# Ledger of designs, part 39: VH-VL binders against Protein STK_02290

Target 1, 225 residues: Protein STK_02290, of Sulfurisphaera tokodaii (q976g0)
Amino acid sequence: QEQLVAVNELNENLGKVLIKIARDSIANKLGILKINLEDYLSSLNDPILNKKGLAFVTLETYYGNSTSLRGCIGYVEAVAPLKEIVSKAAIAAAFSDPRFPPLSKGEFDNIIIEVTVLTKPQEIDVENRWELPKKIKVGEDGLIVEYGILYSGLLLPQVPMEYCWDEETFLAETCIKAGLEPDCWLNNKVKIKKFQGIIFREEKPKSEKILIIKPSEVKCKKEEI
Below, E stands for the ipSAE of ESMFold2; O stands for the ipSAE of OpenDDE; V2 stands for 0.75 times the mean of E and O plus 0.25 times the DockQ between their complexes.

## First folded at step 13 (VH-VL; framework fv_acimtamig)

Design y08 (from v02 with heavy chain Y33W; at its last look DockQ between E and O 0.74; V2 from the best seeds 0.75)
Fold by ESMFold2, look of step 13:
Structure y08 (fold): chain C 225 residues (1-225), chain A 126 residues (1-126), chain B 106 residues (1-106)
Amino acid sequence: as target 1 above (225 residues)
Amino acid sequence: QVQLVQSGAEVKKPGESLKVSCKASGYTFTSYWMHWVRQAPGQGLEWMGIINPNSGGTSYAQKFQGRVTMTRDTSTSTVYMELSSLRSEDTAVYYCARAEKFYDYYSGYPHFFDYWGQGTLVTVSS
Amino acid sequence: SYVLTQPSSVSVAPGQTATISCGGHNIGSKSVHWYQQRPGQSPVLVIYYDNKRPSGIPERFSGSNSGNTATLTISGTQAMDEADYYCQVWDSSTYVFGGGTKLTVL
């Protein structure tokens, strides 16, 4: 908690640095950028980058008019400095996502990199579990469901926006994501945690310009009709 | 340069306990899972349990419930596995094995072991 | 409890293709990982997520997984590939290994 990155510390310049860490880490793994990755990361002395943090790195293939998912890996426990988790998450998203083959050199110039920084998840404390929906804000909160050490499900804050879910549905779907019954959130042995996130995204592949996206700005897909 | 260095071989009597250490270096100790896997002579691999070195949380294979305890010391980057009430069938090489803590948005945590310790032979005989 | 079945041994001539099977009920819905263990040595990960190679594992190692069978394939088999091979899955909060297959390169 005390050395975790806070949302108010994150600005456009820091977002550009996080994206650069992700892109340089992938480029290094591909042999495109010849650096010692350990030395590269150790040279980054910004105090914010050295705080523990949580992040997802999302890769998308760029088609000009559209994009498609190419990898999405993150760290959901604050176990290392933000710079380190972004680097490791980027490499994993590029090469270890089970849905996709390893990223090729030929793809590198045609992907968009997105870094989503998460706040520390906080357990929602209620006397009556039926009050949990009232403690959750769709459009602001992401959810984690935990049961023991090995069962965990996570939904990012933009997901209920995309699907037009209410808070109770959001809880149920997060339970399902964890491999549990939809009503698992009523079970006192199940921990429900919430967090917030902010999205830094390349406008185009390798662009210096980035977009800063708040989950609340995501349109419901039903409303796109 | 990832290393998992385990404590040396032991000879035990039935009814005693064993305790094996696994010292990690070359990576951020708390950013990976640690598992214990054993292998009886001439036999296959058998998973015993997992510890989260960051939180100290554990989960054990059903076969070892009540006999196994896994702990860690973050100041020395070391995990420990203790197995009590030993019997001759517990003669085995005991391995610590590391697993990635990255979280795939679709499929969750990875469940493979990317580095293994050198193994610790524990012989249980009277 | 979930069971993985492997043949006890497979023999192959140098340069030929070795195929090691790992049978399990609906194993195609699980991620399968493979380990190589030379005599007196620790296991080494050779395939993860069915078909991915860790850094340093030769391209001649490949994997597949569908239906009730996962397969480790070693093309152009070399004497150094002689080892025991284990498949492994995670199933319902537990980790399961196959019984192991001894690969002999004659």
Scores: ipSAE 0.762, ipTM 0.878, lowest interface PAE 0.8, mean pLDDT 91
Fold by OpenDDE, look of step 13:
Structure y08 (fold): chain C 225 residues (1-225), chain A 126 residues (1-126), chain B 106 residues (1-106)
Amino acid sequence: as target 1 above (225 residues)
Amino acid sequence: QVQLVQSGAEVKKPGESLKVSCKASGYTFTSYWMHWVRQAPGQGLEWMGIINPNSGGTSYAQKFQGRVTMTRDTSTSTVYMELSSLRSEDTAVYYCARAEKFYDYYSGYPHFFDYWGQGTLVTVSS
Amino acid sequence: SYVLTQPSSVSVAPGQTATISCGGHNIGSKSVHWYQQRPGQSPVLVIYYDNKRPSGIPERFSGSNSGNTATLTISGTQAMDEADYYCQVWDSSTYVFGGGTKLTVL
C-alpha cells in the first residue's frame, strides 16, 4: 500500500483547506455554489492533499450554546487523495447519512463542519486476546473491527471520550458497530486495528477560525448510544 | 459519467463454466465495491456475491459457495465473475452492480446498488 | 433466511398514486432500497435508505419504512413508470431482494 497522509504532515493551514473543501463541496451540491468540483479539487496542488488519505466528515447543527449531530460519514480505504476523500465524505454526510434527511439550503449556514483525518490503521497483535485492552488507549486510539470483508466497524478516537467508555467497552462497542457480538474481540479470527486522528473543527458555522482538537480533549456527554 | 459495460451473451452446456466481465469507467475503480446479481427469465433478482476491487477480497452467497469465483484487474478496471458446473437453472441475465463503501457514526455500510451494468445473458442448454 | 414479501402486481390509472409494499420482519429497523426495472432493461435505483432519492429520480417517487412494512409511493403516476419494482435489504452478510411487483399503468 502507498504511504498515507500522516497526522504530523497536517497543520492549521491544511486544516482550514480541508474544512473549506468540505463546505464548498456541500454548497456546490446544494446549488449555493456553482463550480466544477473536479476542476476545483484538481486546482489544489498541495502535495499532502494529493496523498492518499482516510477521513471522516462530521456535521453538527449549531444552536449557539449547544450542537447536535447532523451527519457523519467516513472513508477508511486509502484509494483516493485526501482532498477527494474529504469532498466525498462531506457530500455523503450531508445527503446520504441514513439517520438524517438530506441537508436543506436553509440548514447550511447553521452547520459546523468537523474533519477527522486518520492515520494508517495497524493491526493489534497479541498472544492472549484478553490483553487487547492494554494495547489500546482511550482518548488516543480509534478502532476498526473486521471479520472478513462484510463485517467491519469503526469508531473514531473521540467516540469513547464522548461516551466515557473504557478500553474494554470501546472494543465491545466497536464489535457491535461491525455487526458482531460485543465479545467478538476475544475471537482470534477477528482483526482488531487501531489508528489515531487529528480533528479540525469550525469554531462556529462558516468561521474562519479553525480549531485543532485532540481526541483526549473531548468531553464526556454521558449519553447512550 | 459512471458506466459498467459487460461482456456479450453466451451459450453454454451443462457442466461447463461461464466467465462474465464488467468494465468500469467514469469513476475511481478501487473506490467502490462491485456486486454480481443474476435474474432468471421471468424471475426476480438474486444476489451472488461481492468483491472489493482494491484488496481483491470476496464474499459469496451460500448458494454459490464453491462454484463461483470473482476477480478483478485493476489495470483495466474490470471485474470478472466465473461460475462453474453450470446447470440449466443457471440460465439468467447476470448483472454487475456498483456499491459505495463508507462508514457512518452509528450504523453500518450503505448496502445498495447505485449503478448497474447492461446485463449478460447466459443460456445453459443441452 | 430473511424474506421480503411484495405483491405480485399493482395497477394504477395515469395521474393516480401507486403504492407498493415490501413486508419483512421488523423491516423498520433496516434500511430499505428500491429498484425500478423496465422491460428488457437493467435495474435502476429509485429510493435508498428508506426515503432518499438519487439524482435524476423524479420527486413523485417517495419511500417510507416502519414496523414490518416498507412502502414505495409514486404520485402522479405516468406511463413511463410501468415497470417491475424490487425492494432490497442487507441481512446477516447477505443481500435480500423482494419478489418484485409489476406496476401496470392503465
Scores: ipSAE 0.751, ipTM 0.904, lowest interface PAE 0.7, mean pLDDT 94
ESMFold2 (binder alone), look of step 13: mean pLDDT 93; pTM 0.949

## First folded at step 14 (VH-VL; framework fv_acimtamig)

Design j01 (from y04 with light chain S31N; at its last look DockQ between E and O 0.78; V2 from the best seeds 0.79)
Fold by OpenDDE, look of step 14:
Structure j01 (fold): chain C 225 residues (1-225), chain A 126 residues (1-126), chain B 106 residues (1-106)
Amino acid sequence: as target 1 above (225 residues)
Amino acid sequence: QVQLVQSGAEVKKPGESLKVSCKASGYTFTSYYMHWVRQAPGQGLEWMGIINPNSGGTSYAQKFQGRVTMTRDTSTSTVYMELSSLRSEDTAVYYCARAEKYYDYYSGYPHFFDYWGQGTLVTVSS
Amino acid sequence: SYVLTQPSSVSVAPGQTATISCGGHNIGSKNVHWYQQRPGQSPVLVIYYDNKRPSGIPERFSGSNSGNTATLTISGTQAMDEADYYCQVWDSSTYVFGGGTKLTVL
């Protein structure tokens, strides 16, 4: 497989471009913009954007002093250039998240867009499965739990921070996400992968200022999944 | 435009094997899952299995375990489904069907089929 | 095994609203998808994730899902809507289809 985008290849400028890709893609789908999306993406010639990548797009409704989730979709397999991944993920986050109705035009100006770019997931291999928590760092690692092609669960690095989970809880919750038992990570037939990520976020809706957030900087909200 | 073009109809004898092809075009072949679904004459739809064209990973319905094999050729954007030890009950139209690979935060992968091939009729008779 | 139950047939007059049900235990907790299959043709996705329409699907197609029943609704039914309709869900490690409903436009 081709070399994936590395987190260290990304900077604030590319972050801004990724956010813009996401926002423009959604805007175009809403009919707010009238562009040929394929031509638009093709016109982006940055070599990094053309590398295959992994990314999630998170949409949040902005209430001034608080936000709420409005959609979150990504790709966990590097099957397309990063720019396309972000575009597709953004559109899906806005219109195909099963938890929410399709985004309306009226909502668009009040949405904060967050793009999380992921590193290549690496399988964690240990002799004793009880040692897995020691190989994971909350605030840095995201997790993927896989049991065949049909059982797959992913949690982003910032998620355990948001919910104040320790490493073992993080594993258990990822197992649940995969549709498996919370202790599935003790089963050596279950594949556990870790990855890292960089978060680009609008400071406020449609803001020119983009924040670069480390997962370790995410505060606990004490919410339940 | 997305197109899934399958191989032509086949007539088989009991005990033989069938191999149906599904050629994808109009999109990035490895960016989507491919499924196989069959439909016996006058009957409903039955899921057979899934393949990841990128990795070649597969999973089959329990009913077909040990008898079905799904493969892909990335160079030709083609998926294959082979079913062995054919029986009269295997007479059906076989469909390839595409599925998205995006992962939603809550429920994971989408488990629906957005595009279907034209179908391949396979008749198994003595 | 998880089972989806559909009525074998539904009839509707042109311009009227057709309703096709899909029953399943606690189906409201699942995402239901719907496919249209016209005679001699391949299935076509008409509703996904309970109530979302793919591009190109008319607005007269809608879906809902709660409790033990998912519903496909076709408002202003047209002759071209005459087809078999299948509901589908994901269950643990397999894909399950309903038995299909023949929609006849009178």
Scores: ipSAE 0.877, ipTM 0.931, lowest interface PAE 0.5, mean pLDDT 95
Fold by ESMFold2, look of step 14:
Structure j01 (fold): chain C 225 residues (1-225), chain A 126 residues (1-126), chain B 106 residues (1-106)
Amino acid sequence: as target 1 above (225 residues)
Amino acid sequence: QVQLVQSGAEVKKPGESLKVSCKASGYTFTSYYMHWVRQAPGQGLEWMGIINPNSGGTSYAQKFQGRVTMTRDTSTSTVYMELSSLRSEDTAVYYCARAEKYYDYYSGYPHFFDYWGQGTLVTVSS
Amino acid sequence: SYVLTQPSSVSVAPGQTATISCGGHNIGSKNVHWYQQRPGQSPVLVIYYDNKRPSGIPERFSGSNSGNTATLTISGTQAMDEADYYCQVWDSSTYVFGGGTKLTVL
């Protein structure tokens, strides 16, 4: 497969399937669900799930009226079918996030799973690098900064919404995320790519009901205070 | 089962080139990074470079820049490392080593090697 | 030129606890990974991200990292643990390995 998943191909039912893939992959790793994961994934024949894709899986611990981050892992390159990416990202978020211990069996029923599916990143084409802020839409676009193979940074589309950033700040912060100087986006050797995303999230741990969130719906934290 | 199988031992003369292969199996070849790490006799491990098997993109340690070339063949799931202008100091066991491609949103790229090839001894002597 | 320093060797009796240090300036701010290399064998990852064990690594392997020292600890040391052990970090610009520690089980 060379074709990438388009986010407009994803509906509520596919969002539920992606969350189920994530949850079943974690459950299998914990020994809660006894399946052959490779066979399970190979049995999923929906053409959309078999397209190459980009996704992040976010785990949060649920406290009823609040949540806290428990892991967040994804892929910044479309290298495998969406179903496989979500499974691998879920396992990594649960067990390999350096900030957290491996997820325990006791935690499994008290986490919320969120899957964010990303569009194919597009390199922003400008004659003059000073035009880059004008080509970015805060609330719609996520950014990737790349310099060679070892310097890469990504910020999701909701991030500048949460922090009330303008486009130039968004570019600078993505440069910093890549381990580069804040003005790296002016350097012709640095690639700037943009993408969009859609968020599928369990309403409560293991709930049948899910939420579908567009990044533009995220409120600025500064104005809440 | 993840397996990385390297080409056999070689004896070389100074000034020649070496080319070591590493064939991957048991996983999706393009979904992981591949690194090369060498170990001189009685010495520790030394990183040489990285290749992205999906794109073919590479980055090399400064010490080897200009002498090393890493390539891949996705149809055979094989990575190659070529080192030119060999010196006696290049006598070492050469390892391919796999790394995860996932991105931790808060910590970035994982920088550990989860599976290693069996190693290829290259001896540079007159 | 970030440097990781390990002792050349450590000896322990069977059943005792072995500790292998990895010194580096402010290493506590870095993620430390550990590899076991048995004679004639390739390295095997035994600890990643300071203190996480890959599947198949016994619970007697553990790690810690703070200040200027990371430590690999092997409790209940067995003859099969006799090997060289290497610590490794990503130092912002390159991958760095320690010089290795030979663990001998007497």
Scores: ipSAE 0.717, ipTM 0.870, lowest interface PAE 1.1, mean pLDDT 91
ESMFold2 (binder alone), look of step 14: mean pLDDT 94; pTM 0.953

Design j02 (from y04 with heavy chain G108S; at its last look DockQ between E and O 0.74; V2 from the best seeds 0.00; counts 0 for: pae E 2.3 > 2)
Fold by OpenDDE, look of step 14:
Structure j02 (fold): chain C 225 residues (1-225), chain A 126 residues (1-126), chain B 106 residues (1-106)
Amino acid sequence: as target 1 above (225 residues)
Amino acid sequence: QVQLVQSGAEVKKPGESLKVSCKASGYTFTSYYMHWVRQAPGQGLEWMGIINPNSGGTSYAQKFQGRVTMTRDTSTSTVYMELSSLRSEDTAVYYCARAEKYYDYYSSYPHFFDYWGQGTLVTVSS
Amino acid sequence: SYVLTQPSSVSVAPGQTATISCGGHNIGSKSVHWYQQRPGQSPVLVIYYDNKRPSGIPERFSGSNSGNTATLTISGTQAMDEADYYCQVWDSSTYVFGGGTKLTVL
């Protein structure tokens, strides 16, 4: 996990490229595009894209004035170039999210793609576990809860914003995501990590305009997980 | 092409240790989890444990706790599984199996095995 | 411990549909995966996340999961489909396999 992509190294142009990688990867899998994905990714020579990176790809179905989640997959170990991570995550989000059936060709043109690039997660250490909420900032931090290698849950920074959670609720929900009890974050044997991220999002499906979104700018949808 | 190539068959005595290797190729070694699953003759599949090739972190099935050790060598893209204090019941084909390492809606990871090694037969007999 | 129950054997004529069940308590709330193992070969993933097919797996393979039963369905069964089939889930920090079903193509 060396030389991770830094969030400040990313700009709108790279964001557009990341979105394109995601969309083309999905399109290729659908058979809409006929490319050699490996060659395609190899042809991208931007040094930043070749750095190891962490990323989530989120797919949303577009309804004009609203959207709904259609898939979300992420990699949180910096073991591959960012461009490959985004490609893999996009394909997995479209076809391997257990909540949804595989994306169909008919859906593709109505999908908004969002790419979230993450900073390196850092463990939060506190003497008193009750102080953890004070070390977390909703609208900035994503969370990872780990209890060994097999219990692990992650929620992106924008998630608590979307659901109007406070820090304690955010911790509890991340515990649930990890398959643990909501109060697992009080257990000092449970590892809590935080990270930040930058969000690149299509304004609308297949839009040339890409939005750069801060998690703090995400509006509450008052939906339930 | 993804390949998992395991070491050859072994014959062991009770009380000895076995060490099976699994060499990965055709993909980024550290980007996937590696599992070990065994199958006794004429029996079903039995999960033994998991290793993160990137961090070296492991988790073992309770049945094998204290007796199994999984390691990796990133320089050779190889995972090892060592089982000590062998018994006749440990006679089995041992498989390494790859698993995806991404987060989804559910906790942790996909928890399925997309590629398997060819298997290594280990016979434990007096 | 969580237990997956499969029939020991299923027989089907060529071209017919084979169904293999995997029973487990509230298995519908879990993700079920299926593996094919031909004689003398390693297991091969044929279905993951209940009903998704890996690349290279024929469309005649499908899966479903609800209630207490997951099902692997093979339509238009071929001779090459003769194999042992295992269902698998994750439960309480362990991976659980069914006992396996021998599919015979008559």
Scores: ipSAE 0.804, ipTM 0.918, lowest interface PAE 0.6, mean pLDDT 95
Fold by ESMFold2, look of step 14:
Structure j02 (fold): chain C 225 residues (1-225), chain A 126 residues (1-126), chain B 106 residues (1-106)
Amino acid sequence: as target 1 above (225 residues)
Amino acid sequence: QVQLVQSGAEVKKPGESLKVSCKASGYTFTSYYMHWVRQAPGQGLEWMGIINPNSGGTSYAQKFQGRVTMTRDTSTSTVYMELSSLRSEDTAVYYCARAEKYYDYYSSYPHFFDYWGQGTLVTVSS
Amino acid sequence: SYVLTQPSSVSVAPGQTATISCGGHNIGSKSVHWYQQRPGQSPVLVIYYDNKRPSGIPERFSGSNSGNTATLTISGTQAMDEADYYCQVWDSSTYVFGGGTKLTVL
């Protein structure tokens, strides 16, 4: 089994490579970039890209002064190298997100790509389930809720920052994403895991300049007025 | 590219067990879920259960609980489905079917089957 | 448990539009997936998430889902489209298939 990538092993140049992998994978699927994707990925020699990794790829439609969500898909089970996870997540975010139609060729030049690299999720163990909010830190932790194989849900660490949620609300909303009742986190049969992440984001569509964002830096939208 | 190749047809007697294999190729075996779905002669499709090939974790449809066991061998990229205490009503074509493991931003993994094996006819006759 | 209802058969002339319904209580709040099964063959995914078409599926296949009815539509129907068609959902606890619709192209 290969070691998982740690978030602090990724510098700006590797972040640019991850975004390029995501963009080239989508371009290849659209027929814009005519490459053998398997050969392209196999040519990437950096040992960090070849470690098992966990990532989400987020696409946003660019409006100049604002953006809106266009797709967001990720993998949180460490089953493949980071480079492959980013490629698969990018393709899925563009074409398989149930909230959106498949990305069109005409949209390709007007999206922003964001790659969020995750740490290995760790189960939170408590004597009293009512203490779970105290074990979670909004602005640092993402959450996974699992009940068996068929019920699972995830929220990234930036999400409670964007919505100005407290820890209990964060737990409840993650339960809802798993298809469970909001108070499912009090159920001893429900597994709660936490993880961290760092965000690499194009500043503008296809820009060489990228932003490196920690979830704690995400401003609450309530306070943007 | 993606292929799911199942073991051959079988004839069984009531009370015996069947065990069908499904060998995957053309993709990373542990990156996808595997399901089993059966189809009785002249009838529709019936979901039997799911296995996570990475962890070996399973969940079974209530109808088959206690009779079905799903396992996998990651070294050969193969999943297995065993159905015990066979009855004539278990005569069917048995399919393995693959599903994605990705999470979207607001929900769990997807609940559709993107590739299917060729099917294995199992006939249970006295 | 949750029930999906399909007509047992639909017949169309070549070149016409075939419409296959999948009825279910509040099915419009669920994601509907469709499979084609040609005689003697395994199912093939033709529509997922109500209206998304996998790579390699002709664009004459489309889908919709609202209220209590999901619909698979095949425009310009060809003889090769003659098959059984199944709708499928996840109903929050298990996977449910419709009973299937035999499409005949006369």
Scores: ipSAE 0.542, ipTM 0.828, lowest interface PAE 2.3, mean pLDDT 90
ESMFold2 (binder alone), look of step 14: mean pLDDT 92; pTM 0.943

